# VHH binders against Large ribosomal subunit protein uL22 (rpl22), part 19

Target 1, 185 residues: Large ribosomal subunit protein uL22 (rpl22), of Caldivirga maquilingensis (a8mbl4)
Amino acid sequence: MRYWSIRDEDVIDLVKRRYNVTISADQIAKARGFEFRISWKKAIETARAIRFLTIKQAEDYMEKVKDLKAPIPIKEFTRKQAHHNVPWDGWPVAKWPVKVADSFLQVLRNLESNASYRGLNIDNTVIVHASASRGMRIRNYMPRALGRATPWFQDTVNIELVAVELPAELVPKKFSWARVLKAIK
Short names: E, the ipSAE of ESMFold2; O, the ipSAE of OpenDDE; V2, 0.75 times the mean of E and O plus 0.25 times the DockQ between their complexes.

## First folded at step 13 (VHH; framework vhh_gefurulimab)

Design v5 (from u2 with A33Y; at its last look DockQ between E and O 0.03; V2 from the best seeds 0.00; counts 0 for: pae O 13.3 > 2, placed apart)
Fold by ESMFold2, look of step 13:
Structure v5 (fold): chain B 185 residues (1-185), chain A 121 residues (1-121)
Amino acid sequence: as target 1 above (185 residues)
Amino acid sequence: EVQLVESGGGLVKPGGSLRLSCAASGFTFSDYYAAWFRQAPGKEREFVSLISWEGDTIYADSVKGRFTISRDNAKNSLYLQMNSLRAEDTAVYYCAADEFDWLFGEGFDYWGQGTLVTVSS
């Protein structure tokens, strides 16, 4: 069995704990993407940044990252001391991982299609699970002075996104940096 | 916040040995591809050695059999044991780390400040 994915029952329980509402499985939409050739650490940070946004907000956000108009805040690489040094407003450590954003957009668009297929109101469909896990190892080569490529290994990344339709009063109406920063705490 | 700090450089005679260290702060080396590069004055930076997060190692042909890359997860440190040193090994040595990239050198996100190794009589 795969232990890196989340079950419908776990999603329902998560939504009950976080939003104090009960949903049924038909309010859940999922999408996965496999074997992306992107940075795992940057993918983890990106997954954290889009949690609890609507699908449409996350898509717009990733488009802006690709255009270098919006950063992804970085938590995983901040020291404990740096967290104390800059706790007052936002997260000054940020990156613009264009390749990662493009990969997430592909999965987000599939998620939107899956949600539409189920008849969900996309404007009220909120991402409640976003994960990036290490996938298949790929052998790669780099050029050398002698013309023979130097072999090395890279891990691909698998992306899983789960969204649920929520009552309108629980849905974030607009994109907010405060929400993005809150999701990475 | 993320820092790589090299140490252990110095003057050594040909045939001698030297061990370089790279201490990381702000991230865990065991989750990264980590590498050593070097640059002599007037030359472009060149690849020396790499260790993957899974422990696989790669060496440039010019250093195979003489240099050994290793990692100490408990100390969050990367090492380069350099044996049988030659004059052409004289360079500033840099440690670097990255999660994923197809291009060495230009693809690494994190770089140290460098430590000078001089091999001379």
Scores: ipSAE 0.000, ipTM 0.185, lowest interface PAE 11.4, mean pLDDT 77
Fold by OpenDDE, look of step 13:
Structure v5 (fold): chain B 185 residues (1-185), chain A 121 residues (1-121)
Amino acid sequence: as target 1 above (185 residues)
Amino acid sequence: EVQLVESGGGLVKPGGSLRLSCAASGFTFSDYYAAWFRQAPGKEREFVSLISWEGDTIYADSVKGRFTISRDNAKNSLYLQMNSLRAEDTAVYYCAADEFDWLFGEGFDYWGQGTLVTVSS
């Protein structure tokens, strides 16, 4: 049995610290996905990017990433990277991790379903915890030029999302890049 | 040091043509996936075209039949031939390269600084 990386009481404390609102466990919804064949580093960055968005805003964001219409800002894992296009002032590194976004979208949909099942108002449900942890390592083959293939170890990723229903006045009304960037900082 | 440098941007009239170039240094372009993106004022960056190291090409629907992506391995360069240009093609055009990440959905690792294309009467 796999355990959650965060306890309900920790979620309640987090919400109290950030929003100055006391919530109960009944206002919490959770979802997980396991063993996604995606970049762990990109998954971490994506998890940061979707924090404090509503479930719907996050879903829309991930759809845009899949369509290569919106990038994920990269904060920490920028080593050995060439200079990237600047989607935002002062933020030179961004990625379009399509499969990562797809994986998150799957978990987000599960999260939405669970929130609905628990009777939460989806429009007022905000992601307050997003985690990407390493799963099993698998042997993979990368295609190369001239029909060659190179053995490569690929990490899998487990994704955990926790959302809470907040008072309407505390819920962001629309998606904002400023909010995303603030969440990543 | 890895670098991508775009060139060829400028002002053109609607219906005109323009050829963009992207010169790579510090790596062999032919071993990478290469792509063009563009960003119009006030809009998000969007995919334009991609070419694999095997020469397979992909185009956004908005540019199909008008744009052609190609590469010159000897010059370590990427090109975008743009024909029948429209006002909506006005944007900063960026070239990008990645060895494996795009295939696995991890994004492009190398980006140019961009070149401005303005289509105006």
Scores: ipSAE 0.000, ipTM 0.198, lowest interface PAE 13.3, mean pLDDT 86
ESMFold2 (binder alone), look of step 13: mean pLDDT 82; pTM 0.829

## First folded at step 14 (VHH; framework vhh_gefurulimab)

Design w1 (at its last look DockQ between E and O 0.10; V2 from the best seeds 0.00; counts 0 for: pae E 15.4 > 2, placed apart)
Fold by OpenDDE, look of step 14:
Structure w1 (fold): chain B 185 residues (1-185), chain A 121 residues (1-121)
Amino acid sequence: as target 1 above (185 residues)
Amino acid sequence: EVQLVESGGGLVKPGGSLRLSCAASGRTFSDYAAAWFRQAPGKEREFVSWISWEGDTIYADSVKGRFTISRDNAKNSLYLQMNSLRAEDTAVYYCAADEFDWLFGEGFDYWGQGTLVTVSS
């Protein structure tokens, strides 16, 4: 059995610190996906980007990324990365990780389902925790000339999302890039 | 569904100020994120500023500290206060609106016809 990276008590404390609102465990929804064959670095950046969005906003965002209509701002893993002409200051590096977005979208949909099942108002449910951790390593072989093969390892990624139902006045009404960038800082 | 009409453009000297307006009609403006773009002669259209439904703002580096985007939902209007204008600010300025808060020009659903701003000594 795999354990969550964050406890419900920690989620409650996080919400208290950020929003000054006390929530109960009944207001928390969780979803996980395991062993996605995606870039771990890009997954971390994507997880940061969707924090403090509503589930629906995050889903829309991921769909836009898949369609190459929206990028993921890159904060940490900018080494040797090309700068893009983006309108926002301080975030010159952006990526369009389509596969990562697709994986997150799957987990988000599960999260939405779980939230609904728990009776939460989806429109007022905000992602407060998003994590991407390394999963199992897959061993592959790369064909070479003369019938040779070179071992190649592929990392997998586990995605964990936690959302909470918040009072309506604390929920962002619509998607905002300013909010995303603020969340990444 | 939404019509946007820019106004306020004109000729101004370097260092001067100008205030652009964008009047929205057809729908309630508060339902849309809004942005200003500009296109100089021979150049591609570029992002200038963006404002969310909640009043969050983003500025291009080239205009940060000089331009201020604002909105008046009661008047269904978007504004761009441009201070300390430079020659390189010369362009046709467009207002744009979108139901979703996306910053890329190709993603905006509605566009105005543009208003010309000329900064020249």
Scores: ipSAE 0.018, ipTM 0.417, lowest interface PAE 4.5, mean pLDDT 87
Fold by ESMFold2, look of step 14:
Structure w1 (fold): chain B 185 residues (1-185), chain A 121 residues (1-121)
Amino acid sequence: as target 1 above (185 residues)
Amino acid sequence: EVQLVESGGGLVKPGGSLRLSCAASGRTFSDYAAAWFRQAPGKEREFVSWISWEGDTIYADSVKGRFTISRDNAKNSLYLQMNSLRAEDTAVYYCAADEFDWLFGEGFDYWGQGTLVTVSS
């Protein structure tokens, strides 16, 4: 029974620790996507960047990343990364992982649908868990001259998102870079 | 993006009143939630009061009924009316603002330099 990396009790405890409120399992919505052919390292950074945003804020943010209108701050895996002129203070490393953002959007749209099906107020539904884990390895072959192929392995990424409906006074009203940076600090 | 400057601190007798002001510049203050914090010598900075974009308020138990937070978005200002002051209210008071309408879990991005309030006979 490990279809989800986080159980309802763990989500409830997390919400209690972070927001000092008690929720029930009926206020939780989950979505998962499997075997995305994307960078695991970039997926980890993207997951961190959307934590504690509402579903709608995260969707809008990922759309802006896809359109090259907003970057994702890079906290982990910064070795050998170029420093950039960014719209925030004190965090010069950023990326525009378009393919990763598209993958997260797919899972976010499913999360929104699942939350709506449960009758949650989407405007008050906040992402409290976002994870990117390595999935199964896919064996592939590189074509060579004369019809021969060379085997190679491709790692895949599984994305899990969990959101909860919170009291309106605890819900972030606007997207801000400060919140994105706090979510990954 | 927003700059905060507190004023109105000073010396006041126990039982007296004082009004702190926080002037905001750089951006429209109505886009921010705002708060007052205080720090007494040798103690951690502690929450005093918070006000949402729409005027909803939260107070620490130690000041509830004595302090009133308010905002005037037309003047880009935050206020703290402090009544029935006690010696324990002596502290440097800081205004803070955040682009999230959210009190817990994320802290505040913008802080003023503080204004000293001393309550003594």
Scores: ipSAE 0.000, ipTM 0.121, lowest interface PAE 15.4, mean pLDDT 77
ESMFold2 (binder alone), look of step 14: mean pLDDT 81; pTM 0.826

Design w2 (at its last look DockQ between E and O 0.02; V2 from the best seeds 0.00; counts 0 for: pae E 16.3 > 2, placed apart)
Fold by OpenDDE, look of step 14:
Parts: structure tokens; C-alpha cells; sequence
Structure w2 (fold): chain B 185 residues (1-185), chain A 121 residues (1-121)
């Protein structure tokens, strides 16, 4: 069985450090998906963008990305990327990774289901950990002239999400770009 | 659903001032983030200003220091005070609202019909 990138005790510590609240393992929900055929770099940026959002906010966000209505701010992988006119001071690079958003949405829905199953209040459940790791490489070959073939490998991505139920006063009431940008920093 | 109706547009000289209003109906305006967009002839629609449900404001660089966005939740209204107007500010100005604080035009669920602002000598 594949291991989680973060332990429950680490999640508890993370929440303590960030929110100054002590939670139990019973307040944690997890979900993950494997071997998505998506860009790893974009997946990492997307994972960063949805941290500290509620599950519902993240789902809505991903839906907006899929519909090309909202972008993902790009922090790390900005090399040779086009700058966009966005109202984010000092953050000119944005992407609309539709396939990535779709993959995250699937995992988010699973996360919501798991949270519900565990009896957590979904409205007060906040994503505190999001990671995207490289999965298996799919080996493909492109047919070429004269009976030749060239390798055309495709990387896959594993997505892991962890959410916790927080006191209502600590939960963001609505989606905030400021929160997204802060999470990415 | 929310209906948005812009008003206050008109002809103004460079350096002049104008105040746009956006009246919301159907729902309580306090539940929504709101924004102003504008579209000049032959150009794409661009972001002008945003105000969150908590009152946080964002401005396009081109209007910073000149425009002020505000809201009156009691009146279900959004405002844009435009000072030191320039010819390049000529455009149809649109009011937009959403339950989320989106910053891109395509992200807003509700739009007004727009009001024309013409800055000309």
C-alpha cells in the first residue's frame, strides 16, 4: 500500500502552528488519486493554490478553472511563461490548467465524501495539505518513417489532499484571492 | 439571481470626474463581491476595480489613485468614483458581481448591461 506524504501527527502540528488550535485525528479527512495524465508542474501550482480553502471553495475554484473563468497563479515554474494582465500585484503569471483542475476536482469530491463519512462539517473543513508527486512514466512510441519509432513518454501525477475540520471562526467564509496568493507564497 | 443596472455614464472632459452607480436587485448585495470592468471600442474587456464582500479593494494599475470603488450594502449599490479622467478611460463600464471574489471577467456570474463613459475635449 502506498504511503501518505504526511502523517496525521504532522497535520495536527501544522494546524497548531498555523491556527493555534489543537485538533484530533478524528477531525482529519484524506483523499488521493493516482497516475493522472497531467502536467506535474501545473499540478504542484494547483495544489498550492487550493491550500487553506474549504473543500467547497476549492471545488468551486476548480470548476471555474475548468470553465476558463479563473486561473491558477504560477509561482515556481514561471520560466518562459507569458505574463498576463491580472489584478495580482507582483504576480503576473497565471495558467488555466483545465485537465489538472479536472483531476483535482475528482480528488476533492472524494475528499468531501470522506469528510462527510467521518462526520465532519463540510462547511468548516479546510484543506491544509495538498501535494502533487510524480507517478509512473507511461512509455509510448511515436511511429516514424521507414519503420522507425521514437519514444514519447508521458508522466503521470499523484494527488494527495488532507483537510481538517476547524472552528467556524477560523474558517474562511468565502473564496479569497488574497488567501490563494498567500498560500502560494 | 442578481440583476445589475449601471448608471452615471456620460460625456466628460479630460481631467473631469464622474461617479458610476450599479444597483443590484434580487438578492442582498452584501453577499457578493463586486467589480467594475470596462471595454473600449475595438479592445478587449479589462478589469478596472474590485471590492470584496469584506470591503477589500483592488485596482488596475491604470486607474490607481484616480478611481475609487465603494459599496453601500444598505442600498444594494456599487459605486465607482472616477477622478482625473483621461481619454483612454473612454469605454463601456460594466458592473459585475459574484458570490466568490473573482478577479477575472469570465469568473463573475452576474453582469450589468453597461454604461458608456466618454472622455473627450
Amino acid sequence: as target 1 above (185 residues)
Amino acid sequence: EVQLVESGGGLVKPGGSLRLSCAASGRTFSDYAAAWFRQAPGKEREFVSYISWEGDTIYADSVKGRFTISRDNAKNSLYLQMNSLRAEDTAVYYCAADTFDWLFGEGFDYWGQGTLVTVSS
Scores: ipSAE 0.112, ipTM 0.542, lowest interface PAE 3.4, mean pLDDT 88
Fold by ESMFold2, look of step 14:
Order: C-alpha cells, then sequence, then structure tokens
Structure w2 (fold): chain B 185 residues (1-185), chain A 121 residues (1-121)
C-alpha cells in the first residue's frame, strides 16, 4: 500500500527545529518514485546517507556509489555485517548498493527539476526529508528444475525526497564524510 | 525524555586501563542502538565503538583489540572498557543512543555531556 507524503507543515517545522529559520511552502520541492525493485534495507541506509546534503552533493555522491568510488555507511542493519575499509574515521560498516543508488539518482534528478521549476537556487537547496518505504511485495518462484516451485519475495520500495532552499550560510559548501555520517552525530 | 550520563573518566598513565559507564534514565537501552564517540580539542568528533540491538559490536580500527563495548540492559547501562591506553586516546568521551528516527532526525538523537579521559605521563 502507498504511503502518505510528508506535509508542508511538517517540513516547515523540521526546518525550524533543525536550522532555526522559518521558510514558506514556496521554498519546498518534492519528488517521489514508486515501486523500485531494490532492497528496502539498503534503501533505508541510502536515504539516511543523503539527508542534509544539497541536491547536487547527493547526486554527485550517488554517481560515485554507482562507480564504486564511494560507499554508503550502514547504521541500522549491521547485525553480522562485515567491516569494510572506508574513507572516514571510525565507522567501518559500509555497502555499495549500486542499484539503490541508481534509483535514488532518478528521484534526485526529478527533485532538481522540480526545484528549478519553482525558481529555487539549486546550490542552496538542501534535502531535509528522505524516506524509503515498502511498496508492493512481489512473490517469485524458483524454476521447477530445482524441484517444487519455491516462493521467495522481492521487495519494492517507494522513495520520497523533499528539499528546501536555505540561507546560504546554513548550506554545506562542500561534500564531507562528516555530513554523510550525520546519523551518527 | 531520555538522558544519558557518562562517568568513569579521569587521568591515567599510558598503558593503563579505565572503564567508562553511561547510565540511561527514562527509556530503556533495549529501545536503542548505542555508541561511544570521542572528541579531542580542535578535532572533529570521532567514532569509537557501536553496539546494535542484538549485541553485535563494531570498533574503530584505532581501538580494536584494546577497547570493549558492552551493555547491561537490566541495569540500563552502557560500558566501554579501555585497556592499553595511549596518549592519542586523550579526549572527551560521549555516549550516544539512536531511536531510529530516520524521517526527520540526525543520526544519534541523544548524547551525554561527556567525560574527560586524559592519558599522560
Amino acid sequence: as target 1 above (185 residues)
Amino acid sequence: EVQLVESGGGLVKPGGSLRLSCAASGRTFSDYAAAWFRQAPGKEREFVSYISWEGDTIYADSVKGRFTISRDNAKNSLYLQMNSLRAEDTAVYYCAADTFDWLFGEGFDYWGQGTLVTVSS
């Protein structure tokens, strides 16, 4: 079942709590994508990794993940995870979810287009909400050459991204691993 | 509201040991993933160790084999056993807890006020 979109009022409240500034709905841009055939757990970790980056920083980051040049840090689904060599100090659990990164890039590109249509300064437009929720679950079966048909599940994921134009002094000027690890701070 | 209070910091010589504690009040640690971080003056906050809901542990390479994270959910406490301490371990150590609020929040939602660990001759 489809999830509900975050309300503009909730976005405005979030921005006030986090940045201590008041914005109007005119400064909000949203984009959604539905029914991506990707890992839900990896999508949750990816959503966390791009929160509070500018749209451009998130796009650049996801391109690097697709090219295996940057990892996604893992926070919530770490049970029995192998540690990885990572470019940041002190958080060794990471993954390279290439297909997930591609899905987020599609939504990010739409988000950029929507923000541009609204006249927002893209360089100052920061992602403040990123969600990955379960969509329709697809039941699949193994080939009969392996004996009986055996069901397994393929999750689908819905992605929602919301960005806001902020005053330039509040916008991260450069990509940094500290900002990627915001879920740890 | 949950509050975290660190204790056990102090002055210790290189090669010594120290055990940090973090007591939680309000909600139980069973509702949290928990971690230790440290920050030396003028440096960015650095991850030290993490323990998941199920007890899986993660350590920064700089402390692996020397530090041990643990928790006692019955006592609602998190611990960091620090052995073979070095001068570079000098920092304010923070405990942190994470409520899994990935929709609106930054990473760890709750932080203690910190406890100073000084490793010097």
Scores: ipSAE 0.000, ipTM 0.113, lowest interface PAE 16.3, mean pLDDT 75
ESMFold2 (binder alone), look of step 14: mean pLDDT 80; pTM 0.816

Design w3 (at its last look DockQ between E and O 0.47; V2 from the best seeds 0.00; counts 0 for: pae E 4.9 > 2)
Fold by OpenDDE, look of step 14:
Structure w3 (fold): chain B 185 residues (1-185), chain A 121 residues (1-121)
Amino acid sequence: as target 1 above (185 residues)
Amino acid sequence: EVQLVESGGGLVKPGGSLRLSCAASGRTFSDYAAAWFRQAPGKEREFVSLISWEGDTIYADSVKGRFTISRDNAKNSLYLQMNSLRAEDTAVYYCAADTFDWLFPSEYDYWGQGTLVTVSS
């Protein structure tokens, strides 16, 4: 059995620190997916980008990424990455990780379902934790001449999302790039 | 549908200031994110600034610290205060609105006709 990367108590503390609101465990919804064949680095950046969005905003965001209408800002893994003409102050690197976005969208939909099942108001449910961790490595081999084989391994990624229902006044009404960038910093 | 009309453009010296206005009509302006874009002669249209529904703002690096975007929902208006203007700021400035605060001009549904800003000594 795989464990969550964050405890409910930690989520409650996180919400208290950020929003100065005390929530209960009943206001928390969780979802996770395992062994996605996607880039781990891009997954981490995507996880950062969707933090503090509502579930619906995050879903919309991921859909736009899939449609190449919205990029993911890259904060950490910028080495040897091309700069893009994006209006992000001090953040010139952006990616359009379609496969990653699709994987997150699957997990987000599960999160929404779980939140609904728990009786949470989806419109007021905000993602407060998003993580991407390395999963198992898929061992593949590329056939070569003379009976040789070269390792061609593929990493997988586990995605974990935690959302909480917040008071309406603390919930962003709509998606905002400024808010996204603030969350990533 | 939203109609947008820019005003306030003109000739200004380097280091000068100018305030652009964009008047929105047809719908409640508060329902839309708003942005400024500009297009210099021979160049592509580029992002200048946007303001979200909650008042969050984004600025292009080239205008950060010099330009200020603001909105008055009661007047259905968008503003761009431009200070410390430079020659490279010369362009036609466009007001744009959409239900999403897009970073790319091709995604905005509503556009104004543009107003020319010329910065020259």
Scores: ipSAE 0.170, ipTM 0.568, lowest interface PAE 2.4, mean pLDDT 89
Fold by ESMFold2, look of step 14:
Structure w3 (fold): chain B 185 residues (1-185), chain A 121 residues (1-121)
Amino acid sequence: as target 1 above (185 residues)
Amino acid sequence: EVQLVESGGGLVKPGGSLRLSCAASGRTFSDYAAAWFRQAPGKEREFVSLISWEGDTIYADSVKGRFTISRDNAKNSLYLQMNSLRAEDTAVYYCAADTFDWLFPSEYDYWGQGTLVTVSS
């Protein structure tokens, strides 16, 4: 069994490095979700897209993805399609991974609840860690000819989100896709 | 609701320069990300450049190093300085604004009417 929970000390160090402020453990909220039957590749891209947003901004974004009103930029291989008129090499494909967005929303809602239970100001609570890892593989069997069974596998994904309450001056007021997309370009 | 009006288009020789402006009205421009797109005859609208409300910029490879996007929030204006112009830059140029700084034209809610740039001898 794998345990991949980030420790409070690591979160405090991350916040000090990124924001040059010291927080205490009571300013941290965490949430995890396990065994989502979703694409790992799309989950990683989604985690990247919500990193450093407030919980509320991330929830709004994921709702828009589910409603087909906002895409997640994803790089993927396609064997039969050439992209002739793209602005740069590696220009992402717009996708609306509804199942992935729904999975992240479940974890985000738990994160918000945990933050509220701790008395954090949700409007100033920023996601500082977002990860998607491969979970346990589900082994299934299907009947085959002559009474034999053939194994097949279904991968799962685990999601971990960690948010911290920051001083208001350090909280992003607006989502900026440009910042995320520079890492993809 | 925000309204956008482009200006500064015209005819220019290859190698020349042109400065496009986009004036915004209605709501405070600093609430929006802004971008330039262009549409050549017979082609789909394509991304040129964007600038976030924090000043982050992104450029299409075809214009990088030749075009510079900027904004002046005090004047509610967006600019595109276009240097070393080529025939392939001939297009109608559109400014666009949205509360998100999207790369894809279909995601922007507010558009100007466009200004024509023609690069030819």
Scores: ipSAE 0.144, ipTM 0.497, lowest interface PAE 4.9, mean pLDDT 82
ESMFold2 (binder alone), look of step 14: mean pLDDT 81; pTM 0.824

Design w4 (at its last look DockQ between E and O 0.02; V2 from the best seeds 0.00; counts 0 for: pae O 7.8 > 2, placed apart)
Fold by OpenDDE, look of step 14:
Structure w4 (fold): chain B 185 residues (1-185), chain A 120 residues (1-120)
Amino acid sequence: as target 1 above (185 residues)
Amino acid sequence: EVQLVESGGGLVKPGGSLRLSCAASGRTFSDYAAAWFRQAPGKEREFVSLISWEGDTIYADSVKGRFTISRDNAKNSLYLQMNSLRAEDTAVYYCAADEFDWLFGEFDYWGQGTLVTVSS
């Protein structure tokens, strides 16, 4: 049995606490993807990076990452990471996790579809929750010489996205790297 | 980088009106979304109103129809016109500014606040 990491009431409370704006459950869209064979660490960083973007902005961002045209800032998992030339100032640690971006893009497309199905204005729908959790570990074995085998385990990741239709006044009109960096803090 | 100073607070009777001002310095106010918050004694700080850099406005349900937020970019100022004031509007009113404020749950810049007291 799989559960959402966040309830609708928690989303509503989050918005209410911050902005004293009341939203209904009807304004919420959700999407999940399970057991992606991707890096959990990179997935967490990607989830942080797309938070507070519109669905369309996030989709565009992920497409650019897949095309190696945009990086993901790395905040938490920076050990032994090289610094790169990045499109923002102040934080040079970044990655181009193509497979992770592809997985997120799949979930984002589902999110968009769900939002549309629920009658939400996609242009005004903002990702307010993004999470990446560890899934099942796939146990594999690598064949070796002389009939030997070495364990090679692969982690999987579950992705959850929650978006809310917000008043137009609260929706970011443009993608901003500054926003992305602020989101990862 | 941006300094905010509120003014215009005072004592008013129920049903009265008051206009708050927030003067920004350091940078042009037009680059930021701006908002008013208030904190009543013994209560948590709550959102009152916001105006985006594009001029879009949003209000808390409790002040809709009574308060009007506006900005004057030439004067680098934010305003809050408060009409039909009620006792429950008594609070310290704070000015805030941020480029991305309303989505991240925090504003980068805050004023010191101005006290509004509504009492008969």
Scores: ipSAE 0.015, ipTM 0.304, lowest interface PAE 7.8, mean pLDDT 87
Fold by ESMFold2, look of step 14:
Structure w4 (fold): chain B 185 residues (1-185), chain A 120 residues (1-120)
Amino acid sequence: as target 1 above (185 residues)
Amino acid sequence: EVQLVESGGGLVKPGGSLRLSCAASGRTFSDYAAAWFRQAPGKEREFVSLISWEGDTIYADSVKGRFTISRDNAKNSLYLQMNSLRAEDTAVYYCAADEFDWLFGEFDYWGQGTLVTVSS
């Protein structure tokens, strides 16, 4: 059992706390992906942005990020916000982490397949756990003049997604940035 | 596609209340996020409040606790209840709508504005 994998019992408890619904383990679908060569910070923010969406909403969102048609809000440390009007100090910035979105899409597609195998209604299957953890650090080299190679390191990221079938009345009908943005600050 | 008309502005004493309305025509308001912005003389337009199609709300810190945004999808209307008004709230208030309930770009649709004056 991997140390980063959430157990069915914990998923059931989480769903009861958040949605006040009791589910069985057979209503749970899981997927994970390992050693993606992507930014860990951007992966954490992406996991936050898709949490509590349906699998299909998250897939559509990630496709739009790859097409530069929808951003992921990223918390950046700045002393001053740009010229854009924002509700409060420290409002997140919009970014389009295409490689991260592609990585999440791979895991989301596996999650959808696993949910379908379980016989879950995909339209009512909501992501209740989304995590991005550090994997191994990969040593790479950059060519330089005079034939020298400069070593540099690239982090890898492991992605875990867990979704559950919920009663239709608890399923979000449409993605809302307002919900995500309020949770950031 | 969406046409927006504000009403309800006027002159109010400090500490008073005012309710702004925004009537939409064309496509239904429920398909859009709706927001209020304001622009005081000599200043840039600033965000006041947003409500999503399912009722998630965002307020600028300057108006939290004093202003309440709401919508009535059956009447295709957006409202801003403004309480405890201050001189600093004096501005032209604009109703706006957009396909996305986010604040990273310009809104697509705007009303003509309604003037609110809070004066001594």
Scores: ipSAE 0.255, ipTM 0.576, lowest interface PAE 3.7, mean pLDDT 84
ESMFold2 (binder alone), look of step 14: mean pLDDT 82; pTM 0.833

